# Ledger of designs, part 31: VHH binders against q9w197

Target 1, 300 residues: q9w197
Amino acid sequence: RLRLQDIPALTQDHCRMRDPAEVERIINEFVIGGPERMQIVSDFDYTITKQRTEDGGAVPSSFGIFNACQSLPENFKAETDKLYHKYRPIEIDPHMPIAEKVQYMIEWWTKSGELTSGFPFDQSEIDQIASKYTHALRDRTHEFFADLQRLGIPTLVFSAGLGNSVVSVLRQANVLHPNVKVVSNFLQFRDGLLDGFQQPMIHTFNKNETVLNETSEYYDLVHTRDHIIVMGDSIGDADMASGVPASSHIMKIGFLFDHVEANMKKYMDTFDIVLVDDQTMDVPRTLLSLIEKQHKLNLE
Key: E = the ipSAE of ESMFold2; O = the ipSAE of ESMFold2 at other seeds; V2 = 0.75 times the mean of E and O plus 0.25 times the DockQ between their complexes.

## First folded at step 15 (VHH; framework vhh_8ghr_2)

Design w3 (at its last look DockQ between E and O 0.88; V2 from the best seeds 0.84)
Fold by ESMFold2, look of step 15:
Structure w3 (fold): chain B 300 residues (1-300), chain A 123 residues (1-123)
Amino acid sequence: as target 1 above (300 residues)
Amino acid sequence: EVQLVESGGGLVQPGGSLRLSCAASGFTFSSNYYIGWVRRAPGKGEELVAYIYPSSGNTWYADSVKGRFTISADISKNTAYLQMNSLRVEDTAVYYCAKGSPVHWRSWGFDYWGQGTLVTVSS
């Protein structure tokens, strides 16, 4: 039986838990159950990518990569900036009810889809820009995905951003292994021109069983995998695995960087582990290493 | 429909070489798909040997074959290849070509499989 105090990565000051005993219990369930009961559900933007770099350089969002493409119409960037400045504060507002936020997110994506229509565009430009950011992933991301592949753990990258960018970054970083799948917003084309996004639109607050049931056979494919790690950087990410049975053991890891004091209570109430300004994969990797260690002992 | 047809298997002595081919139809390598080679030795489980994203050229190899096997793709022929050098007796297996996608998927791993081609490494 593992004790939390014997897991150094989880006793660091920046690693916060509302209920350490519950975290300990879930870790022991994961270790007993082994890798064959595990699945990972993770956001991409500022969850697999860094929230900050050591030198303060910008890490673009998946839409930021698209918006940096030089072939976009001149007015596109200005109009996109107007939408961002209007809706981003609503998206991250700690006080507005989620039901109200959803209405604004639908509005934002509808306008973004209209703006992203009627001009030619080539995926290769996204690939070129994405190549510049394959090293802006959290420290030890390559090792984390290698561990997941070796352990045969299904991994869903579930993103309200732009999937064309998400796939490009992950593939070029050599972490997009066959056990990794992406559910996200993708560009749609009609007659060689952009035609908004493929439906349904995914926003921060419908990233859950609702979208997954509409877009995939996800829950049928993982029905034997009731030990889940959820990773996100936003309150809305906590529901990404809500379609699993109530008897499932879910470890929710939240990466908190912006407005720490204002957000701490909500993050602590929502995530099982809150990592403050942690730009690594060290905590999720530690969980995998504990599972793998016991798994190897069981085979001997 | 998606079809994968392997060829190039056979009997070879230890230290020898073989080149496996996987002819694909029903999709193109220019899309965001990967092609892998999975082997199953008699009485054993599946082992992913290598995969490639043909559109970008990104590859991966299992430690058991790294340095000896090379996966490649020829988009113009819609074909993936596995060059197997310095073959060992433990490489004896049925080798399956398989296709998957991180975006258009029906399973974790590979969605479509060929019928397999037997590689026997013995004296």
Scores: ipSAE 0.828, ipTM 0.930, lowest interface PAE 0.6, mean pLDDT 90
Fold by ESMFold2 at other seeds, look of step 15:
Structure w3 (fold): chain B 300 residues (1-300), chain A 123 residues (1-123)
Amino acid sequence: as target 1 above (300 residues)
Amino acid sequence: EVQLVESGGGLVQPGGSLRLSCAASGFTFSSNYYIGWVRRAPGKGEELVAYIYPSSGNTWYADSVKGRFTISADISKNTAYLQMNSLRVEDTAVYYCAKGSPVHWRSWGFDYWGQGTLVTVSS
């Protein structure tokens, strides 16, 4: 039986846990089950990508990559910013009921789709911009995805961002192996012109089994994989795997970077492991290593 | 209907070379698909040998074949190739061409498979 004190990566000061005994219990369940019972569900923006580079520079979001494309209409960014400033405060409002917020999220994406319509656009421009950010993935992301592929672990990148950017970055970074699938918002084209986004739109409040059941055969494909690692950088990411069976064991890893003191309590209440200012995949990789190696030793 | 047709298999001596082809048809071009070669030897399971994203040229190779095999694609001909050099007896298998997508997927791994082409490496 593994003990947390014997796992140095999990005893580091920046690795925080509200309930270390529960983390220890889940790790041991993962070890017992081995790689065959594992699946990964991860956000992309600021979860697989870094929040900041080594020199402190910002990393663009998946929509930020799209917004940097030169062929966009001259006022596109300004109009997009206007929508963001109207709807983002509603999205994060702690007092508005979720049912009301959903109405505004639909409105936001409807208007965003209208802005993203009626002009020519070539995916290759996203690819050109994305190529500049293949170095902006968390340290050891290449090794993490190589391990997932070698172990045959289904990996879902589940993003409310722009999937065209997500896929482009991951592919060009050579981590988009056949065991990795992307569920996200994608551009729609009609008659050679942009026509908004493919439906249904994924937003903060449906980024869970609601979208996955409607848009994929995901749960049928992973029904035997009841040991889940969830990775995210925002509170909303913690619910990405809510559609799995009640008997499932879920380890929720949260990457905390912005306003650490103000957000610490909420992240600690939400995630099983909170990684403060960690721009690496070292903790997830340590879990994979333990699962593979200790499971094999137990079989001997 | 998506179809994949392999060719180029055969009997070869250890140390020899073969070039496999995979002619694809029945789909609209997409920037986000990959084509792979998967082999199945007698008494063994499936092994992903290599894959390529034709639109970007990104490739991957299993350790068992790295340095000996080269995957490539010709988008204009909708065809993928596997150049196999320095062949070993252990490379004997049926080689399947396969196609998948990280975006438009119905399974983990590959969604479409060819019929396979036999490669036999023996003295």
Scores: ipSAE 0.822, ipTM 0.927, lowest interface PAE 0.7, mean pLDDT 90
ESMFold2 (binder alone), look of step 15: mean pLDDT 80; pTM 0.810

Design w4 (at its last look DockQ between E and O 0.92; V2 from the best seeds 0.84)
Fold by ESMFold2 at other seeds, look of step 15:
Structure w4 (fold): chain B 300 residues (1-300), chain A 123 residues (1-123)
Amino acid sequence: as target 1 above (300 residues)
Amino acid sequence: EVQLVESGGGLVQPGGSLRLSCAASGFTFSSNYYIGWVRRAPGKGEELVAYIYPSSGNTWYADSVKGRFTISADISKNTAYLQMNSLRVEDTAVYYCARGSPVHWKSWAFDYWGQGTLVTVSS
């Protein structure tokens, strides 16, 4: 039986837990089940990519990569900024009912689709921009994905961003192995021209089993995998695996970087492990190592 | 209808070479598809040997074959290849070509499989 005090990566000052005993319990359940019961669900933007680089350079979001493409109409960025300033306050409004927010999110993405229509565009331009950011993934991401592949652990990258960018970055970083799947928003084309985004739209309020039940056979493919690690950088990411059975064990890891003092309580209430200004995959990797090593030792 | 047809298997001496082909039809190579070679030895489970994203050229190799096997693709022929050099007795297996996608998936790793081609490495 593992004790947290014997796991150095989890005793670091920047590694915070609301309930260390619960984290310890879940880790030991993961060890009992082994790699064959594991699955990973992770956000992409600022979860697999860094929130902060050592040199202070900007790390674009998946939409930011698209917005850097030269073939976009001259006023495209200005028009998308107008939509952002109109709808972003609604998205984050603490008082508006979710059902009402959903109607505004549909409106936002409908108008974004209209802006992203009627002109030629080539995926190769996204690939060119994305190639510049394969180095901006969290430290040891390559090793993390290699471990997941070696252990046969299904890995879902679940993003409300732009999947064309997500796939491009992951593939060029040589981490998009067969065990990794991407669910995200993708560009739609008609007659060689952009035609908005493919349905259904993924936004903050449906980034959960609602989308997964409608877009894939996801839960059937992972039904034997009731030990889940969820990784995200925002409060909304904590619900990405909410469609699993009540008997499931879920470890939620949150990456906190912006406004740490103001956000600490909300993150601690939401995630089982909160990592403050951690730009690595070291904690997730430690969990995988423990699961593999201690599971084997217990059987032997 | 998506189809994958392997060819090029046979009997080879240790140290020899073979080139396997996987002719694909019913889809075209794209950035969102990968082609893998999976082998099953007579009394053993499946092993992913290598895969390629044909449109980008990104490849991966299992440690057991790294340095000896090379996967490639010819987009104009819609065909993937596995060049197998320095063959060993333990490479004896049925080799399957398979297709998957990180975004268009109905099964986890691979959606479509070929019938397999037998490679026997024996003195």
Scores: ipSAE 0.825, ipTM 0.931, lowest interface PAE 0.7, mean pLDDT 90
Fold by ESMFold2, look of step 15:
Formats: sequence, C-alpha cells, structure tokens
Structure w4 (fold): chain B 300 residues (1-300), chain A 123 residues (1-123)
Amino acid sequence: as target 1 above (300 residues)
Amino acid sequence: EVQLVESGGGLVQPGGSLRLSCAASGFTFSSNYYIGWVRRAPGKGEELVAYIYPSSGNTWYADSVKGRFTISADISKNTAYLQMNSLRVEDTAVYYCARGSPVHWKSWAFDYWGQGTLVTVSS
C-alpha cells in the first residue's frame, strides 16, 4: 500500500488537498486496477496549454487562435467581443440559477454561430496560427501523452472551445496519438462558406455526461475504464466525468492560477488535488508511473 | 465504402527489405485521419508499428522499429507506405493497415482495417 508521504510530487507546498486520505485511497485503487482500468478526461485551454509562460507571452485560447486569422471579416473580433462582454458575466455569476444560465449560454452560442456564418474561410490559416503555440503546452506534455499511448489509456480532450484549434495544436505538437480523442465545438461549412458550428453545442454547463450521452459512443468505448483522472483549470471542468457509475473512482486535478486566495476554497471543495501555479504535467505523470510500476509489483 | 487494401508482403531473408502499400478508397486523406500499420505475430497480440497523419506528415514509430522502418503517404495516390529495412526474424507477422481519427471515431484507435499482408523473415 502506497502512502502519500512517500510520493514527493504530492507533498510539495503548491500541491493542496482537502482530504489527503481520500487522495491516498484513490491512488491505491488506481494501483490495484492498473492501466487497463484507467481513462483520462482533460480540458484543453489552460489545462494542457500553460496558464502562464516564463517570458510573459500570451497563450491564446482555442478561440483566440481562430480570432487571430486574417481572413475574418474586419468587424468580426469586435462583434465577438460584444457577445463576450454581454454573456461572460452571466456565465460566472455566483447567484444566478444554472437553469437560467443555460438559456443565456444557448443564446450566446446561437449568436456566435450566426456571426461565424456566410463568408469563406481557409482552415489552413488556423494551422498557421496554431503552429506558433505548440511550444506553449505544459512542461512534459510530450512525455505525458507518450506514456498514455504506451499504456493504452484512452484520453479524452473535452473542450468548450474551438476543436479545430485544439486538434491543430495537438497534432502539430506530435501528441495526438490514436488513444487521444477530441470532443469540442467544430466549425461547420456549407458550399465552401462557414455555417456556424457543428452540433452538439458545448458550453460550461453541459461539458459533462449531458453532451457525452447525446453521442453515447464514448461511454460504450470506455465502459471497462472506471478509474478516471479528470484535469481542468475551472470549476466547471470537475463534472466532465459525472456520467460514470457510482462505483467508479475519480481523481480530480485542478490547475489554479488566477486570483488564488479568492478561489482557493472553491477549488479545494471541488478538486481532489489543487495545483497552484503549476505549469507542468508532473503530478499526472507521477500518478501514471505509480499505477504502472506498483501494479506490476503486485502481480508478482 | 471505406476500404484499405494492403500489398507488398512476402518471404524475405534477414537483413532484407520490403515495402508495404495501403491503398485507400471511400475517403480521402485529411488532417483529421491517421493511417497506422499494426502487426500480429503468430500467437501474439497486436503491436502498433507506426502511424502517419498524411495531410500534415506527422509520424510516429514504435521503439522496436525506429531507424529501420519508414512510414509515408502519397496524397495524390491516396496510398500509405511502410518501408521496412534491415528486417529481422522477429518482424515476421501479418501486417494490417488501419485508419482512425481523433474526431470521427467508431472505435478507439482505429475504425477500419485492411485484411492484412503476411511478412515472413526467414533464413
């Protein structure tokens, strides 16, 4: 049986846990089950990409990559910014009921789709912009994805951003291996012109079993994988695996960078492990190493 | 109908070379599809040998074949290739061409498979 005090990556000051005994218990369940019971569900923006670079450079969101494309209409960014300023405060409002927020999120994505319609767009421009940011992934992301592939662990990148950008960055970084799948919002084209986004619409409040049940294929493909690591950078990411059976063991890792003191309690209440200003994949990589090595020892 | 047809297998001596081809039909190569070569030795499990994203040229190789095998694609012929050099007896297997996608999936990893081509490396 592993003990947390013997795992240096988990005893660092920036690694916070509301219930260390529960984290220890889940790690030992993962070790007992081995790689064959594991799956990963991760957000992309500011979870696989860095929240902060050492040189202070901007790390664009997946929509930010799209918005940097030169072929977009002259007023596109301004109109997109107007929608953001109207709806973002609603999205993050701590007092508005979720059911009411959902109606506004539907409105936001409908208007965004209308704005993203009726003009030509060369998708290779996304690749050109994305190529500039393949180096802005968390440190040791390449090693993390290589380990996931070698261990045969299904990995879902689940994003409410723009999937065209997500795929482009991951492919150009050489981490988009066959075990990695992307569920996100994708551009739709009709007769060579943009025609909004493909269904299903993904937003903060349905980035969970609601969207994945509509596809249904995901849970069928991973039905034997009831040991889950969830990774995210916002409170809404914690529910990405909520559709799994109650018998499942889920480790939720949250990357906290913005307004740390103000957000610490919410993150600690939501995630099993909260990593403060950690721009690496070192903790998830440590978990994989333990699962592989200790599971093998238990079989001997 | 999506189809993948392998060719180029056969009997070869250790140290020899073979080139496998995978002719695709029913779809065209795009940035969201990858083509892989998977081998199965008699009585063994499956091993992913290499894959390529044909549209971008990104490739990957298993450690067991790095430096000896090269995967490539010719978009105009809708065909992927596996150049196998410095062949060893342990490379003996049925080699399957397969297609997958990170965004359009029916199965994890690969959605469509060829029927396989036998490669025998023997003195």
Scores: ipSAE 0.811, ipTM 0.926, lowest interface PAE 0.8, mean pLDDT 90
ESMFold2 (binder alone), look of step 15: mean pLDDT 83; pTM 0.841

Design w5 (at its last look DockQ between E and O 0.89; V2 from the best seeds 0.84)
Fold by ESMFold2, look of step 15:
Order: C-alpha cells, then sequence, then structure tokens
Structure w5 (fold): chain B 300 residues (1-300), chain A 123 residues (1-123)
C-alpha cells in the first residue's frame, strides 16, 4: 500500500490537497486496477499548454491562435473582442442561474459563428501560427503522452476552444498519438469559405456528458475504464468526466495560476490535487509511473 | 465503403527487405487522418509499428523498428507504404494497415483495418 509521504512529487509545497487521505485511497485504487482501467480527460488551454512560460511570456489560447491569423477580416478581432467583453462577465457571474447563462452562451456562439462566416480561410495559417507554440506545452508533456500511448490509455482532450488549433499544436508537438482524441469546436467550411462552427456548440455549461453523448460513443468505448484522471485549469473542467458511473474513481487535478489567494478555497473544494504555478506534467506522470510500476509488482 | 488493402508480405531471410503497401479507397488522405501499421506475432498482442499523418507528413516509429523501417505515403495514389529493412526473426508477424483520426473517430486508436499480410523472417 502506497503512502503519500513516500511519493515526493505529492509532498511539495505547491501541491495542495483538501483531503490527502482520499487522494491516497484513489492512488491505491489506480495501482490495484493498473493501466488497463485508466482513462484521461484533459482540457487543452492552460492545462496542456502552459499558463506562463519561463520568460514570463503569454501563451495564446486556441482561439487566440486563430485570431492572430493575418487573413481574417480587418475588423474581426475587434468584433470578437466586443463579444467577449459582453458575454464573458455573464459566463462567470456567480449569481446568475445556469439556465439563464446558457441562453447567453448560445447568443455568444451564434454571433461568433456569424462573424466567422463568408470569407476564405486555410487551415495552414493556423498551422503556421501553432508551430510557434509547440514548445509552450507543459514541461514533459511529450513524455506524458508517450507513456499514455505505450500504456494504451485512452486520452480525451476535451476543449471548449477551437479544435483546429488544438489538433494543430498537439500534432506538431508529436503527441497526437492514436490513443488521443479531441472533442472541441471546429470551423465549418462551405464552398471554400468559412461557415461558422460545426455543431454542436461546446461551452462551459455543456462541456460534459451532454456534449459527449451527442457527439460520440465515448462512454461505451471506455466503459471498462473506471479509473479516471481529470485535468483542468478552471472550475468548470472538474465536471468533464461526470458522465461516468458513480462507482468510478476520479482524480481531479487542477492547475491554479491566476489570483491564487482568491481562488485557493474554490479550487481546493473542487479538485483533489491543486497545483499552484506548476507548469509541468510531473504530477500526472508520477501517477502513471506508480500505476505501472506498483501494479506490475503486485502481480508478481 | 472505406477499404484498406495490404500487399507485399512474404518470406524473407534475416537481414533482408520487404516493402508493404496499403491501398486506401472510400476516402482520400486528408487532414487529421493517420495511417498506421500494426503487427501481431503468433501468440502475442498487437504492436503499433509506425504511423503517418499523410497530409501533414508527421511520422512515428516504435523503438523496436526505428532506423530499420520507414513509413511513407503517396497522396496522389492514396497509398501508404512501409519499407522494412534489416529484417529480424522477431519481425515475423501479420502486418495490418489501419486508419484513424483524432477528430473523426468511432473508436480509440483505429477505425478501419485491412485484412493483414503475413511477413515471415526465417532462414
Amino acid sequence: as target 1 above (300 residues)
Amino acid sequence: EVQLVESGGGLVQPGGSLRLSCAASGFTFSSNYYIGWVRRAPGKGEELVAYIYPSEGNTWYADSVKGRFTISADISKNTAYLQMNSLRVEDTAVYYCARGSPVHWKSWGFDYWGQGTLVTVSS
């Protein structure tokens, strides 16, 4: 039986846990089950990409990569910024009922789709910009994805951002292996012109089983994999695997970077492990190593 | 109907070479599709040997074949290839061509498979 005190990566000062005994219990369940019961569900923006680089530079979001494309209409960025400033405060409002927020999210994406329509665009422009950020992934992301592939662990990258950017960054970083699937918003094209986004819309409040049941047979494909690691950088990411059976063991890892003091309680209440200003994959990698190594030892 | 048809398997001595072909029909090599070669030796599980994103050019090789095998694609012929050099007895297996996508997927890994071609490396 593993003890947290014997796992150095989990005893670091920036690694916070509301309930260390529960984390320990889940890790031991993962070890008993081994890699064949594991699945990963991860956000992309500021979860697989860094929240900050070593030099303090900004990392663009998946939509930020798209918005930097030179072929976009002159007013495109200004118009999308207007939509952001109108709807983002509604999205994060702590008092508005979710049902009301959903209506505003539909408005936001509808207007965004209208702006993203009627002009030529080529994926290669996204690829060109994305190439500049393949080294802005969390340290040891390459090793993390290589281990997931080697261990045969299904990995879902679940993003409310722009999938065209997500796929481009991951592929160019050579981590988009066959065990990795992306569910996200994608550009739609009609007769060589942009035609908004492919349905269904993915936003904060349906980034869960609602979208996954509509767009995939995800839960049927992973039904034997009831040991889940969820990774995210925002509170809403914690629910990405809520569609699994209640008997499942879920380890929720949250990457906290902005306004740490103000957000600490909420993150601690939401995630099982909160990593403060951690720009690496070292904790998830440690979990994989324990699952593989200790599981093999138990079989012998 | 998506189909993948392998050819090029056979008997070869250790140190020899073979070139496997995978002719695809029912779809065109395009963005976000990958073609892989998966082998299954008698009594063993499946091993992903190599894959390529034909449209983007990205390739990957298992450590067991790196430096000896080369995967490639000819988009105009809608065909992927596996050049297998310096063959060893342990390369003996049925080799399957397979297609998948990180975006347009029905399963984890590969959605469509060929019927396989036997490669035997023996003196």
Scores: ipSAE 0.839, ipTM 0.935, lowest interface PAE 0.6, mean pLDDT 91
Fold by ESMFold2 at other seeds, look of step 15:
Structure w5 (fold): chain B 300 residues (1-300), chain A 123 residues (1-123)
Amino acid sequence: as target 1 above (300 residues)
Amino acid sequence: EVQLVESGGGLVQPGGSLRLSCAASGFTFSSNYYIGWVRRAPGKGEELVAYIYPSEGNTWYADSVKGRFTISADISKNTAYLQMNSLRVEDTAVYYCARGSPVHWKSWGFDYWGQGTLVTVSS
């Protein structure tokens, strides 16, 4: 019924698709199913936040917000940088078996937790730093989340970053409505002191049904919602909804900014829609507007 | 264990005011919890009227009540309030207090509900 050529947001040059016919089919399934069958699963860092600002300024990651807090020990950033330089190359190594990488990710997380232990920390400092970056969310994020709330669409923000920062940014941007839930790594406290991170660890290789089954009743709560939009900025984000039934219709939206030429084929093979240097919520918002328009017509 | 008890409902004429209270027990207002007011009018579904993050202070209001209703919380009393001014006949409903969290959640939206308090706006 709907044709891609009649949807201007999807015909822009920066909007790439490996299989436009499949995208069209999924959109029409979403429209037929209506908002009651929808759910959203989205990464946070550089997916809800911008990958670049209009003036070219940097946007910190959720851990970057934490690392900017002044109450952290003087050597904290230097020590976390040492861990990053040791483990990041392993994380992204194209040849190392995933099972071996997982052991290094556990080591990285454990050492990071040890560094993040044994001193007092006022979480309100995260709020102070985060307040500076509520304007660094993708354009029309406020409208996107307002639409999701109005349509009653369950929205999961699924992050391997630091959840304390994620929640702070989203709440201060006034988009953390009751239909929005956050699954991420959170600081743990014991007797008023930091005590590393809450279990379980979320990393690149378990950011999927493995963590969700362990930490929540998520799939039971959304089992009637078999129309899913997945949003991410990294290849690993494409599997965030892999625990849903095979009969589900999933639209995977990937935001590509870095090394576009080198990454294009991999992103096109992985995501249904690849958005090149798109710092907005316009494409996901367009999908919601199509669903809402047809839903209203069906009720009239 | 977690309990929410509403009070303050009643009969009022159009243009009048009421203040609803939501006394919470079994948990302390702390970071990452929100308290909402949801109303159900005769023949209508549920409408989220307002919510507040009591510890952080962030609020939200439905367009239907914006400028007339004010949600607030007193952490020391573990109580949330809904000040309803300039009441209209269409505000007539049972008002429910509810609690949820974006991080400590058992369901989508709200995890715990009160029994409701009736507000009737009539000439």
Scores: ipSAE 0.835, ipTM 0.936, lowest interface PAE 0.7, mean pLDDT 90
ESMFold2 (binder alone), look of step 15: mean pLDDT 82; pTM 0.831
ESMFold2, look of step 16: ipSAE 0.835; ipTM 0.935
ESMFold2 (binder alone), look of step 16: mean pLDDT 82; pTM 0.830
ESMFold2 at other seeds, look of step 16: ipSAE 0.820; ipTM 0.930

Design w6 (at its last read DockQ between E and O 0.95; V2 from the best seeds 0.86)
Fold by ESMFold2, look of step 16:
Structure w6 (fold): chain B 300 residues (1-300), chain A 123 residues (1-123)
Amino acid sequence: as target 1 above (300 residues)
Amino acid sequence: EVQLVESGGGLVQPGGSLRLSCAASGFTFSPNYYIGWVRRAPGKGEELVAYIYPSSGNTWYADSVKGRFTISADISKNTAYLQMNSLRVEDTAVYYCARGSPVHWKSWGFDYWGQGTLVTVSS
């Protein structure tokens, strides 16, 4: 019964939709089902964190936080940069088959793991660096996570970045409530020394049910939650909830900031809602508010 | 293996105070664990009243107890505490200590629970 024209946050110029009627339909299904049928799956880097600060500065990625730690070996950054320059063009190549790209992603992370091995590292240094970015979460992230907790909505932060950084930022920002779980790449330690990353590796092309089935009891725990909001900042994030039943209703929200004109068509084809240069949680929060308020009115 | 043992419950008058303790064993307080107090009143569902990440000291309180309850942890004793002041009749419940983790989880919320301790607030 809700109409998009009655939802101001969704009619703003920066809020783009390939199929407004489909968005409206999904919102109304969410309202009918209420909070108890909801789950959230969100990326971390540049999805929960801002893509730029108020002064236009960059926000480091979860790996960027780790790479800023002073105790890393002198040549670590340079070696990491060499791997990036070799493999990043392959990752984004529009013509290479995905199956071939996967083999190169495995090579990239294997070599990254070897580079991240054989020396001591104090994880508390990550906490020190991460503390600088507790103020770099999207505006109203605190309110968004508080509402998710209050409504009992399971929230998965699903990241191909470095989970040690993800957890540190979220915990220090006081948003890592018991309803929030993190699936990501984590540092592995053996006998007090770094030993690469814990398995399985999470990369752009397996950040979906493939990893979730191997690393968690996720789908068993949320089997009654067939109304899903997916949030991401890259095309690959759109598949994070692909393991749910076909009868599920999924709203995909994409945050577009970089090369907007060049990326617009691809984002519009992939996400149900595309938010251009939006550094807030206002649209997801509006959806939660509608779900709670209108569902409650229907029960009364 | 992992165990949580509550103590400190009892009968108090409105306006009184109690301190609950939660002695943990089978794990150490590390950055990846939080300890919560969950209460269940007769005829009511579960309510999370507070939690703490003991290693960092980050805390959270439900609106119903904010300003009256204080959660804390002593890492050296592997124990969490809930100081309950200005108690009201509606605080009457069985209080459970519980542990969870954002990264090491088998359930949504908390994975391990204590046996509960009864707090009764009555005139």
Scores: ipSAE 0.837, ipTM 0.933, lowest interface PAE 0.6, mean pLDDT 90
Fold by ESMFold2 at other seeds, look of step 17:
Structure w6 (fold): chain B 300 residues (1-300), chain A 123 residues (1-123)
Amino acid sequence: as target 1 above (300 residues)
Amino acid sequence: EVQLVESGGGLVQPGGSLRLSCAASGFTFSPNYYIGWVRRAPGKGEELVAYIYPSSGNTWYADSVKGRFTISADISKNTAYLQMNSLRVEDTAVYYCARGSPVHWKSWGFDYWGQGTLVTVSS
């Protein structure tokens, strides 16, 4: 039986837990169950990518990569910014009912699709911009994905951003192995021209079993994997695995970077492990190493 | 309809070389597809030996074959290849060509498989 005190990565000051005993219990369930019961569900923007690079530079979001492409119409960035400033406050409004917010998210996506329609676009531009940010993944991401591949652990990258950018960054970083799948918003093309985004829209409020049941065979493929690590950088990411059976064990890891003191209570209430200003994959990697170690011992 | 057809297997002495081919049809080598070579030795499970994203050229190799095997693709011929050098008895297996996608998927790993080609390494 493992104790948290004997796991150095989890005793660091920046590694916060509201209920350490529950974290310890879940870790031991993962270790007992082994890699064959594991799955990973992770956000991309500021979860697999860093929130800040070592030189202090900003890391663009997956839409930010697209918006930096030179072949976009001259007024594209300005019009996209207008939509952001109109709808983002609605998205984060603490008092508006979710059902009402969903209507505005549909409106936002529809208008964004209209802006992203009717002109040719060279998809290789996304690759050119994305190539600049393969170094902006969390430290030891390459090792983390190599471990997941070696252990045969299904890994879902679940993003409300732009999947074209997500795939490009991961592929160019040489971490997009066959056990990794991406569910996200993708550009649509018709007759050689952009035609908005592919259906259905993924937004903050359906980034869960609602979208996964509509777009994939996901739950059938992972039905034997009831030990889940969820990784995200925002409160909305915590529910990405909510469609799994109630008997499942879920470890929720949240990466907290901005406004730490103001956000600490909300993150602690939401995630099982809160990592403050951690730009690495060291904690998730530690969990995998514990599982692998016991698995090897069981094969004696 | 997606189809993968392997060729190039056979009997070879230890230290020898073989080149496997995988002719693909029913899809194009776009950024969203990868081609892998998976082998199954007698009485053993599957081992992914290499894969390539043909459009971008990104490759991966298992430690067991690194430095001896080279995966490549010719986009104009819609064909992937596995060059196997310095072959060892342990490389004896049926080699399958397979296709997968991180975005267009029906299973983890690979969605479409060839029939396999036998490689026997024996003196």
Scores: ipSAE 0.842, ipTM 0.937, lowest interface PAE 0.6, mean pLDDT 90
ESMFold2, look of step 15: ipSAE 0.834; ipTM 0.934
ESMFold2 (binder alone), look of step 15: mean pLDDT 82; pTM 0.825
ESMFold2 at other seeds, look of step 15: ipSAE 0.835; ipTM 0.933
ESMFold2 (binder alone), look of step 16: mean pLDDT 82; pTM 0.825
ESMFold2 at other seeds, look of step 16: ipSAE 0.818; ipTM 0.929
ESMFold2, look of step 17: ipSAE 0.836; ipTM 0.933
ESMFold2 (binder alone), look of step 17: mean pLDDT 81; pTM 0.822
ESMFold2, look of step 18: ipSAE 0.827; ipTM 0.931
ESMFold2 (binder alone), look of step 18: mean pLDDT 82; pTM 0.829
ESMFold2 at other seeds, look of step 18: ipSAE 0.828; ipTM 0.932
ESMFold2, look of step 19: ipSAE 0.832; ipTM 0.933
ESMFold2 (binder alone), look of step 19: mean pLDDT 82; pTM 0.823
ESMFold2 at other seeds, look of step 19: ipSAE 0.822; ipTM 0.930
ESMFold2, look of step 20: ipSAE 0.827; ipTM 0.932
ESMFold2 (binder alone), look of step 20: mean pLDDT 82; pTM 0.824
ESMFold2 at other seeds, look of step 20: ipSAE 0.801; ipTM 0.923
ESMFold2, fold request of step 21: ipSAE 0.816, 0.831, 0.824; ipTM 0.928, 0.931, 0.931
ESMFold2 (binder alone), fold request of step 21: mean pLDDT 82, 82, 82; pTM 0.827, 0.828, 0.829
ESMFold2 at other seeds, fold request of step 21: ipSAE 0.827, 0.827, 0.808; ipTM 0.930, 0.930, 0.927
ESMFold2, last read: ipSAE 0.828, 0.825, 0.821; ipTM 0.932, 0.929, 0.928
ESMFold2 (binder alone), last read: mean pLDDT 82, 82, 82; pTM 0.826, 0.821, 0.826
ESMFold2 at other seeds, last read: ipSAE 0.824, 0.821, 0.805; ipTM 0.930, 0.930, 0.923

